VH-VL binders against o27280. Designs and how they scored, part 40

Target 1, 266 residues: o27280
Amino acid sequence: MDSMNVPEVLEIKRIVEESESVKTFIFSWDFRREVRPGQFVMVWDFRDEKPMSVSLIDPVRSEIGISIRRVGEFTDRVHGLSEGDLLGIRGPYGRGFELMGRDILLVGGGIGMAPLAALADEATARGMRVDALVAARTADELLFLDRLEAAGVNISTCTDDGSCGFKGFAHERLLTLEENHDMAAVCGPEPMMFQVMRILDERDVPAQLSLERYMKCAVGICGQCCLDDTGFRVCAEGPVFWSQELSRVREFGRYRRDPAGRRVPW
Short names: E, the ipSAE of ESMFold2; O, the ipSAE of OpenDDE; V2, 0.75 times the mean of E and O plus 0.25 times the DockQ between their complexes.

## First folded at step 1 (VH-VL)

Design lD6 (framework fv_libevitug)
Fold by ESMFold2-Fast, scan of step 1:
Structure lD6 (fold): chain C 266 residues (1-266), chain A 121 residues (1-121), chain B 110 residues (1-110)
Amino acid sequence: as target 1 above (266 residues)
Amino acid sequence: QVQLQQSGPGLVKPSQTLSLTCAISGDSVSSYSAAWNWIRQSPSRGLEWLGRTYYRSKWYSDYAVSVKSRITINPDTSKNQFSLQLNSVTPEDTAVYYCARGYDTSEFDYWGQGTLVTVSS
Amino acid sequence: QSVLTQPPSASGTPGQRVTISCSGSSSNIGSNYVYWYQQLPGTAPKLLIYSNNQRPSGVPDRFSGSKSGTSASLAITGLQAEDEADYYCQSYDDSLSGYVFGGGTKLTVL
C-alpha cells in the first residue's frame, strides 16, 4: 500500500451548514497529494467507511472540503460531529473532471452540486466562462448558490415545485436555453443526468457525467462497481465519464443494481 | 463502417525494433468512446494483448506487463493512425500482429487484417 | 500460453448443439464481462458475443453466450459446416490490469 491507501486521521477545522440536510466538513490538506474536482475520498468515522466527493479544493489555504448529505446511519453520525473532532480520510480516488475550451456549462441536481462547486472554482481560476444550471426539488435544497455567485458564475435555477426559478426539471430548463458551450459537466440523480446528456449530445456539446451511486463499493470489490455493457468500474475508471462512453451503457438512466447485483428500475 | 489497415515490414532482425502502423477510417483516433489496441497471435503463446492508447482530454496508454519495458504505442491525430514500436526483439516475438478497436475499452469489435512479423537473422 | 482455459478441440455434426467452455478465476471471468471471437482460416478474429450474452448485428441467433461464476460457455445450435473455425474467449483480469484470452478451441464439423 502507498500513502494514498492509508487513512490519515484529520481534525475537522470548520463545518459549513449548506442546508438542513447538507454540511461541508473542511480539513487542512497537504497538497503533495494532488486532489482534483470530481475525485472522491473515503471518509472513516472509526466504525464505517464511505466514499464522498470533494467539494472544496483550496491550495492557497491548504484546505479541502467534503460535503455530506444526511441519509442513513453513517451520515447521521458524521453530522453529529463538531469542529475539533477527528475523521479518517483516505484517497483521493477516481478520475476527475477534465477542462477544455473557453466556456463550460455545469448542470447539478441536489448534492450533485458538491463536486461541481469544486469544478466551478477550477474553471474560473483558468479564466473560463462558467454557466451553472442548479436544480433541486425545492428552493431550500438548492446548494452552493452564494459560493457560485461569489466566484462569478452565471446561475440559472430550477425547482420541481417552482419555489425558485424555472418550475420544472433540469432538462426542461435546458431546452429553453440557446447557448452552446465548449463542454459541460453534469452531476445529480441518474434520471436527470440521462435526460440532460441526451440534449447536450444532440447539441454536440461534449459532456462529463459523475456516477456517484456506484462509489458505495469498497475499493477492493471492483466487480460490484461495473457498469452493465462496458465493464467500466466506477471506482477505478470513474466516477466521471464522457457522454460518448455512457452512450454505450444500457444501464445508464434505465436501471440500477441492488446489493445482490440484480437490475432494479429507477 | 470502421476499417483498420495495417502496414509495416514482415521481417525484423533480433535486437532491432519492430514498427507497425494502423490506419483508421470510419472513426477518429481521438474518439472518446474508443481505445486503440495491439494484439499478437503465435502458435506458442496464442492471442496476447500488448497494449492500447486512448484519448480523454489527454492521451493515456496501458501496456501488458510482459512487454511494458520495451513497447510504445503512439497515436498520430494528423494522419488518423496509431503505431506499435517493440524494442529489442527476439525470435519469441515472431507472431501475426493485429491492431484492434476496443470500443468503451473492453470490446474488440474491429480488427486490422494482421501482419506476420518474423524475427530472424 | 493462455490465462483462460478452453478445450483445444470440439466437434459435432450438422444440426447438432455444440458448447465450448471457458474457465477462469475470480480476478477475470468472476469479476468481468466475457467476449467470444470466431476466427476463420487466414482471417482476423471477428467479434461473435460481447458482454457475456449479447450478439452484434449480423450474428445469427444460433450463437449464444452465458456466464456462471468463474466460467463461461459459447453455445452453437443447428451446427452448420461454415461454423468450422477457431473460437476464443476473452475477459479482463483485475490482477494483471489487462486483457486475457483463452487458448482457443478448434471446432470441426464432421
Scores: ipSAE 0.005, ipTM 0.401, lowest interface PAE 14.9, mean pLDDT 83
Fold by OpenDDE, second read of step 2:
Structure lD6 (fold): chain C 266 residues (1-266), chain A 121 residues (1-121), chain B 110 residues (1-110)
Amino acid sequence: as target 1 above (266 residues)
Amino acid sequence: QVQLQQSGPGLVKPSQTLSLTCAISGDSVSSYSAAWNWIRQSPSRGLEWLGRTYYRSKWYSDYAVSVKSRITINPDTSKNQFSLQLNSVTPEDTAVYYCARGYDTSEFDYWGQGTLVTVSS
Amino acid sequence: QSVLTQPPSASGTPGQRVTISCSGSSSNIGSNYVYWYQQLPGTAPKLLIYSNNQRPSGVPDRFSGSKSGTSASLAITGLQAEDEADYYCQSYDDSLSGYVFGGGTKLTVL
């Protein structure tokens, strides 16, 4: 357990440019350490540390991938790195997605597609039928489309501006889809997830949703990622939650806590 | 389609217990997607949420602070219904009482027909 | 006294646009979604708008909701005679740990 909490310095093996703002960093991985879609790792650039979802799990090549969107100072530094450069990686942490049934629906928004892409690979490998609703603000921000297509995923796209696929939000597109699935996995902006969850619940589709919160320790000790009322720790009990669990979380889709613990509305 | 049917007396004496029942059709009282609420409406107090009961691996109940000490909301899975008990009633508890299905997202999408309960000696 | 504040009455002629305001605080509207209900005489409230601006199935698109800061608004375009009803806003209050409603607005179609 102690070794799990120490960052391992790893060389960036390969970098994939997913979009203008998203890169996937690929590392060699010892698969004696289990990793599941939906879990996250702490990425250390020797100055700061941030949680990042695992977006690629390749036991054949003995590799994992982490997709990072350029959104701030830390990610700016990381995006400036090249193949052969070093990063500290500790983990994986958290509860990942569970797969059940034969037909699965993935609903992802923006960088939220990162863990879902990994889940898609696993699901298709298991012989499941996978439908994916990929949402973004614009066509240029849609992620992993080629990868998903190659895996045999049935893709539906949604963009806010209508530049690709359905014009509108993910939950609006979902309402136009009448198919029932055995299970759904959802990841993206929390307001999106909130609306999607409501629809899935009405359809009696079991759903798992991945939350994003400020995480410091990643081991359930510091409490900074605790959800109001329930006391759920996103890093320990999550980040993947069942819809029935999130139904108890009043703050879900409404607000989050900043690093200082202040409430910040979505 | 979800339907809520209310039943119970419309007249209660002061200091007695108000009791109402809401029968559910088209949904389950133990549904993970629902919470089952009681709301009342009066000219003096307007619409007022009283509390809810819901199942999430186990049963939970939340009550409004204003009635917490006097209220009990219980599910009945065998009859697919839930009930309201409000103890020690006063004339201030006179209102039309509604049962309603809600989500924890703060939505009430289905309502009972309402029951006027008058507290009078 | 209702936690959320609404005007007690509003009026309009057929075809007009009418808006109903709902004012709250940081502990309710400021941090939580707003819902709107229509109540016809002698009936239970009916969900009209959910999550600030979303319409349930069966609700005409002439009904719309908006939220800004600690206030919300219901807009009705193309006012019709059947729109005459009481309208209530609703949210959740973090400080009270409970759902809260506005005092209601009686809309008259002239």
Scores: ipSAE 0.024, ipTM 0.530, lowest interface PAE 6.1, mean pLDDT 92

Design lD7 (framework fv_libevitug)
Fold by ESMFold2-Fast, scan of step 1:
Structure lD7 (fold): chain C 266 residues (1-266), chain A 122 residues (1-122), chain B 110 residues (1-110)
Amino acid sequence: as target 1 above (266 residues)
Amino acid sequence: QVQLQQSGPGLVKPSQTLSLTCAISGDSVSSYSAAWNWIRQSPSRGLEWLGRTYYRSKWYSDYAVSVKSRITINPDTSKNQFSLQLNSVTPEDTAVYYCARDIPYEYGMDVWGQGTLVTVSS
Amino acid sequence: QSVLTQPPSASGTPGQRVTISCSGSSSNIGSNYVYWYQQLPGTAPKLLIYSNNQRPSGVPDRFSGSKSGTSASLAITGLQAEDEADYYCQSYDDSLSGYVFGGGTKLTVL
């Protein structure tokens, strides 16, 4: 079996500090093993293994990047690493984004901008017009603005506190945008994604949403990565879903699950 | 192709239990992507969803609030069918009863049974 | 009583265009897809439109659906005598956690 079952030990080639809480770890990658925007890898620090979305796909430089937000023990340990240190990587896993039409809207909240940054690169390489709505709580938590600008993306920002761009939430900013797109891709906190999905659905813009919740393992067995009453498994059938698929999930945007599988409010 | 065939009594007395069965061909009652519904129709209430059963690692059933205390919808995997039991019927339960399959992963029905007229009278 | 509101009747002549409206709220049509069913006398409802505007195999392109805000519409172009039937809209209601139907529209082809 290939990298799907066996972690490959890779050297951290470069680390980019995206913010106080987010770093991108860059590795050399053999592109005979295809990686698509929206897919994830399992990152192994030789103690624990966690799923991380691929945030950079660069076949010209033979590199991939993985952006990691510091939120717990595993991510704290990984953030303590330096260039030249080793991590185990296996994958990629999951369904990637599908591109269609001539123009695309990206709506990213916080770290959810990471897989969308990789998608922006592919969309612009295909000659699509890319508009990105980048949302965060504060200006210093907006991610990938320089990278998106370098890729030729048309950027709108919003922050909850008004420290950069529109003052308010992503869905409030979206309501002030009247331009239609052939498709959209959305990634961020579930309550944000739920509100954005409803607006895009009402405008008949087909949307793909990336869910990164409760991935226990990526070899087709996922404890607690099942979506409510649809029975979808995020690591097997996701993490990318069309908005039509998510409209049946009553807990989407309203509830999450704890490690025991219990519903808890967002 | 998928077909649903209904069976059960056409006349039930007040206070008794209404029992109907829906036999499935061309699909499995345990199909992960499907859900199996009971809907009724009367001139006074129109189309009214009663409940559904579906398999997602285990069996689930959902019921409309208006009938929740009186209704049971059960799958039978050995016979590839599902049933409706409605307790303590009144004349207001007189209706044509339909079983129906959801479109996979959607909240809408693509295949319907033929319907069973149930009259509740003394 | 029906949760979604439809006109009780509609009419047209052969070859004309007819629209049937369906009105709901933010908890149903405003948040979920709309489905349309055609019911001929003495038969079960038949799926006509799913996911707001999609047609099942075998449904003529004369039938189309649309949704805007908390309302949906079924449009029938080039009316034929065979289109005389009852038409029902249906959605899902998040607050009720269940399927909801319109009261039905009896379409008469004059």
Scores: ipSAE 0.000, ipTM 0.400, lowest interface PAE 16.3, mean pLDDT 83
Fold by OpenDDE, second read of step 2:
Structure lD7 (fold): chain C 266 residues (1-266), chain A 122 residues (1-122), chain B 110 residues (1-110)
Amino acid sequence: as target 1 above (266 residues)
Amino acid sequence: QVQLQQSGPGLVKPSQTLSLTCAISGDSVSSYSAAWNWIRQSPSRGLEWLGRTYYRSKWYSDYAVSVKSRITINPDTSKNQFSLQLNSVTPEDTAVYYCARDIPYEYGMDVWGQGTLVTVSS
Amino acid sequence: QSVLTQPPSASGTPGQRVTISCSGSSSNIGSNYVYWYQQLPGTAPKLLIYSNNQRPSGVPDRFSGSKSGTSASLAITGLQAEDEADYYCQSYDDSLSGYVFGGGTKLTVL
């Protein structure tokens, strides 16, 4: 294994409170190690290790950010940390997003906006026009709105309860949006992504989607993140996939495997 | 059907290098769905995983801490085999050595070589 | 000395149910799949159970595996004479970055 597989102990430089349940942890980063939006790192709190998407890439400040939603024991511990505390970071891993065209559509749900926020920064920096559909259950769970706005992103919001923007799901809101995008990047709950992909396919909009699976090794050896039928490893061949690739994955939007390897319906 | 055929000397002198080869048939050493392992077994230490080599866009090797400083596992794509080298052997390295295919996560080590008894003796 | 702990021996009479335990820690069984191998005298280990409770083709359904917390168990129902063998549990250990085996259990069919 090369040096990228060794965790680097990094100091939390800054913590951004994104929402009640989401924090962004910012670290100094040596950009001799390339990192792309859509890639993930393995975060080690010296007890456990979890994959997290990179949500901030700032070569100017020599920083990266990782946005973490509080969802379990590991993330509870991490959310208890303060600036100056240490975390182990190894990576980055996986295939990130590719940018093409002039107009890009981002569709994100919940914490799925994390990698898309990083992508938005890159896209806007490249002079692309970026539309972002940001979805969440409630208004207070919408992520990165101020950041996206500051970047010049055209934002459309939707919430399940209608507390902000369109009342409904992302795919429903998408049906009301224009169709003239050159490509789309999608990340969020898999049922959302599935519906969104369907619409984008019908519109002949090339789409990339970032999948979430249990990942252990991050290097494609353990197989925990393998997708049925294709044998795609989310950590190696993904987590970003083209819609054409996912069309071959039977389980996509239908079920996932739990830590015990059992099929669990979405 | 996937088969593993082991070869190599069964006697090695102390301080010398133990060398074994595992020839693969019915699968590729560079298969994305497999990892290729060496395991040894002795009465004193039981089954002991030594290490593995596998291809995932590039070659990787993982070694057990107990032998990390002395072990090398190398693939040979041209011959569709992989080898074990264990340096500076001692009588404690006397064991039956096995090569095995590991299908990660879902299937475990499903194919084993026939085993090779390697005795370290003067 | 083995990372995973098994009883050194087990026994049963034909037709009985026998269980073999395998205890580990959070870094192996607690977070990774458990595998079981059967080793007949003079032969290489044979995969018996994968992914905690799955049987490879050719393995009788009288063999079953289970996992709870940091422990696993192999159950053999309807014990037969041919089941006399050594049984090993296996898991991946995250802290060691490698596979670990149990010490093995010698099963005797009386």
Scores: ipSAE 0.000, ipTM 0.483, lowest interface PAE 13.7, mean pLDDT 91

Design lD8 (framework fv_libevitug; at its last look DockQ between E and O 0.67; V2 from the best seeds 0.00; counts 0 for: pae E 16.9 > 2)
Fold by ESMFold2-Fast, scan of step 1:
Structure lD8 (fold): chain C 266 residues (1-266), chain A 123 residues (1-123), chain B 110 residues (1-110)
Amino acid sequence: as target 1 above (266 residues)
Amino acid sequence: QVQLQQSGPGLVKPSQTLSLTCAISGDSVSSYSAAWNWIRQSPSRGLEWLGRTYYRSKWYSDYAVSVKSRITINPDTSKNQFSLQLNSVTPEDTAVYYCARESDYGSGLFDYWGQGTLVTVSS
Amino acid sequence: QSVLTQPPSASGTPGQRVTISCSGSSSNIGSNYVYWYQQLPGTAPKLLIYSNNQRPSGVPDRFSGSKSGTSASLAITGLQAEDEADYYCQSYDDSLSGYVFGGGTKLTVL
């Protein structure tokens, strides 16, 4: 409870280079503090604190992994760290994914594959059949293919530029997959998730989607996590939401909020 | 972008083995996002899918029931190519043979094709 | 003989609408996506339609696909001389565990 609000200083045990711009940082973890796929932690470099999805959950080895894409000052500093260096970790926070049925479809774009990789591990451990559609702008942004394959996942890929796999967007590739699933989990750029959600809704496949912007509400209240509409949607815990919840949100896939709370187009 | 170039003999005698090669450029034969197929076309049978090979942790191959007992499709990662071997050929195997990329295993989407090789089975 | 049935020929004049049918069963078209290929004389088949009704980049919107039950159709509107070619449908057959093609339709532009 209370201990979740205080950062624990952990040693970087191992670093895995996933791509030119993505690294996974692995820490020893005490699993008396449970972690579920879809949850996130606050990563503190002793200057700034940022939310990061948990991408590896391994109770057998007593490890968690956090995958970080290089996108700015904080992430550039963290990418400069080495094994043996220290980071503060607080959490876990947020609503994790729920698993149901026997067959699951994962649809991930870029770094959005990070929380889905952890989910794939849990789903396969539960004996579910897992299909993953891994999408990216270019081949070098396709993440976790080796890890998904090692877990027994059936993998499909696409890139916007055609540098690897199907040339096109995730929703275009999804239309070539004639498979019925009991559920789906989706994580990636919001415009991609919106298009994928519409197809899954037409197929009557219940889907869970992970929205990065709700991670900012992990500790206490935060004005930036408010939706334009009020009622049930405002009260729901994030970052993972069912498609039925998101289909009623006017801003999903259309615009985002800047630091002042103003609407900005995607 | 992706190009497939076929090579192999155009004439094979009955009972011998037909051997064709497809060289790949613009993609890797071991790409997780692709499967590598052989498809033939004859006046009597039309277009007929023969099989595929693909890499997913290890190499796999799938073959059409009609040819399964006498066909082998193998990758060669060092040369970035894949081959077809069809044993015990008969005149009914006379066809134009195409190699084709399937954009992903199981998609059925043949997005790039080789130029085709006419193979005549005759003495 | 092919597993999927197409008419062996079709014809039209420039500007007309032409429809090419593809008939199957519950184990193929009834359960799986349909693809269409255009083949010009002396060339390899070229992907024209995928996933029943989707067009690859570079394919004119004059070409459209549809599927109903165990049958599919390719429609060509505003027929042009360049559309004279052989057209093939494709699906997957669950009972054969493999891809199957139609016998082909030779389209003549009169």
Scores: ipSAE 0.000, ipTM 0.433, lowest interface PAE 15.3, mean pLDDT 83
Fold by OpenDDE, look of step 5:
Structure lD8 (fold): chain C 266 residues (1-266), chain A 123 residues (1-123), chain B 110 residues (1-110)
Amino acid sequence: as target 1 above (266 residues)
Amino acid sequence: QVQLQQSGPGLVKPSQTLSLTCAISGDSVSSYSAAWNWIRQSPSRGLEWLGRTYYRSKWYSDYAVSVKSRITINPDTSKNQFSLQLNSVTPEDTAVYYCARESDYGSGLFDYWGQGTLVTVSS
Amino acid sequence: QSVLTQPPSASGTPGQRVTISCSGSSSNIGSNYVYWYQQLPGTAPKLLIYSNNQRPSGVPDRFSGSKSGTSASLAITGLQAEDEADYYCQSYDDSLSGYVFGGGTKLTVL
């Protein structure tokens, strides 16, 4: 509902090291501005600006958390910051997840668990039963396990190398799990999400998926995050989409646009 | 249309290596979706999954903890088959051995089986 | 012995309904699909039920599977002489990182 279009300079209250490559930055937040799991904010380090998912929503402490994976120059700079340092935050933007039913399945890969962790908190607070399939390349890259467990989430782990839990990919583990959920929320590498969505569709489980695209404006005007054929803007109509919506998106799971606007395969 | 044909000796001496081969027809050992498994059956241990091999951009093998230190499952793309090697066998390894196709890796669905090979470990 | 527990034997007369139970734990049946196999004497196991209650093509509808909690059940209605066989349940065990089977149930048609 309420969005901030001008960056607000906020102090980093705390930094949580989630893994070797992921940190969660916690900020004070005025909850008169509503924020929902699945929405994103634009993070400005006074040099560059990048979209980041909200991974923590704490109305009691009046805090939000943003989990950032170290993947490039911008994130390198941000990871070099300390508690007490400043960042510009504007938002939130986009469509977040909707909760429905009693039993929900979360399927997350890598940093994709960030928005799902926030969703897990909300779902459990509502008294919903939450199952989470947490996937990563290796055990040390699995995110938010302690947090999810503390929230009462039933966790299944999956690693490419088998260092923890099921050896294999998330969609492969999902093939062995019982289908007894009212809805699913999915976030991670797009090839993973594509396979997971296919399985969930076959099981007639309503699913929401959070997409990642190159976003510049976050307000639906620049068109950099437009999805082919549909004209969906990930920043405006997304980033959370229903599986039925994504079924209309030809590029989903196949390719994306790079910063120059060129098609690049996954 | 998928058929699995097993071959190999039915008698192995203690401490030697058990070797079996499973030839595939109607499918490829390098199929992206399938995994190729070995399962054995004995009166004492019942049905026991031993391991599998599968191709996902490269070859992988997974083994049961009970035999992990002694087992090797290898594909042969040139002959469209896969093999089982079990080292340092004992009489406890006496069983009917089956190769089986897992329809999709992780599905746990064994939809096609070989005819089985009785392997007796005896001096 | 076997990770999944089945009764060693079951029996019924032609036309009757028989059920075969399969008991496991939270690490296998509790969180994973159950599969059922039929094994005729001198033959390899044949897939009978997949994903708890799904029948592959060629399997009569008188065979059905169900799952509740950490237990599964195979039901055979209209029992026929040809149904005399061994039946095995199968699942995946998260703690063992491998597939596990029941001890098998020998079904006798009287």
Scores: ipSAE 0.558, ipTM 0.822, lowest interface PAE 1.0, mean pLDDT 94
Fold by ESMFold2, look of step 5:
Structure lD8 (fold): chain C 266 residues (1-266), chain A 123 residues (1-123), chain B 110 residues (1-110)
Amino acid sequence: as target 1 above (266 residues)
Amino acid sequence: QVQLQQSGPGLVKPSQTLSLTCAISGDSVSSYSAAWNWIRQSPSRGLEWLGRTYYRSKWYSDYAVSVKSRITINPDTSKNQFSLQLNSVTPEDTAVYYCARESDYGSGLFDYWGQGTLVTVSS
Amino acid sequence: QSVLTQPPSASGTPGQRVTISCSGSSSNIGSNYVYWYQQLPGTAPKLLIYSNNQRPSGVPDRFSGSKSGTSASLAITGLQAEDEADYYCQSYDDSLSGYVFGGGTKLTVL
């Protein structure tokens, strides 16, 4: 073949408005290409291509959902699309979350709840007890609450401005929660994830965290998604890492990289 | 060792402002880990959390919904103190008022309390 | 009306075990830690139990706390005359975005 891993052009089947700034785009999907919670896809709008987390995995209806927050030129264009419009999708890529035990804690900040919503569906389908700490800046940005409740997830909320639930940061709320979990899954702003990881490690709760890095190839060849000092590739060895793996990473929680590979503060 | 020392008038007329001050020793009012709370106690309502102030790069205050339209809690970093002002008081505001340190913001762990100030709202 | 419900009184004789209950909801005790305070007459409340079942330094091991579902319990074993006090439970309430207390339990040592 003259190209591998080229985007498959898919029709947007449905659009769900999750908030003012977040939409979920739903596509028909052939599940011979298996998708796991925590894996990502590359979304191509025929001008640019960006990694996006899968938020809905529904083999019964043969559907996949991708949640996208409006944050820039690419996502503005995608938010302007309608049902029936086309997007290119390639993937899935990366290592997804691994479930263990019977009790799981999910900690999600903002759009980081997207892959955790997919994980919650799988965990509840396995009969696990699922607690979720859902964090946002304000109440209107809390994502997937109705979906999580319908799945039987026990929800705690926090908002920076106190408009819903605990007023404060996710890690501050976590200090006030009773912990009795076999594992945790964490996704959100990297500074939040760093603070949450340290609390969970102190409590001996195994944790998996989903990282964001710049990606071009998504198969581990180009090196653009590497973590400093380890050579770990977010697209190949991640985006989901165990907390023990991340304890070796100097950059985690300290800075991010732009598309040119430059260090940029969080 | 942390100590909280309260001061302020014990008698306030209806419709006036209740004002109390809590002086802190052994800690700083701007300590990142702590929050500074006012809690009152009356026979009719028992213990009631009124609000707090704390420093996180800037000053924030949180107030209980029952009093939020009438209450202000302010720090004074130069004197290492924080204050309570409760406007438009009625006899139902008669209570013993306590200041308290919350040792870990958001925990609800009130580990140091002031001595208490009985404030009577009466003509 | 207190958000957390406690019995208004409890009693026991020296040496007995007494238990004080605290009932809440999923928005407070069900999701959040419970704290207990002891208040002697004319004094401020004193922290007795934190994080459901932990004792601060200086609190005798005769005091213990527990939590199940939306309810919490303070147990005092080997009851002594100096245990005669008011006892309050406290938690954070997600729906009120603030701290809530029980109505208090007056413990009498007979």
Scores: ipSAE 0.000, ipTM 0.412, lowest interface PAE 16.9, mean pLDDT 84
OpenDDE, second read of step 2: ipSAE 0.330; ipTM 0.745
ESMFold2 (binder alone), look of step 5: mean pLDDT 93; pTM 0.940

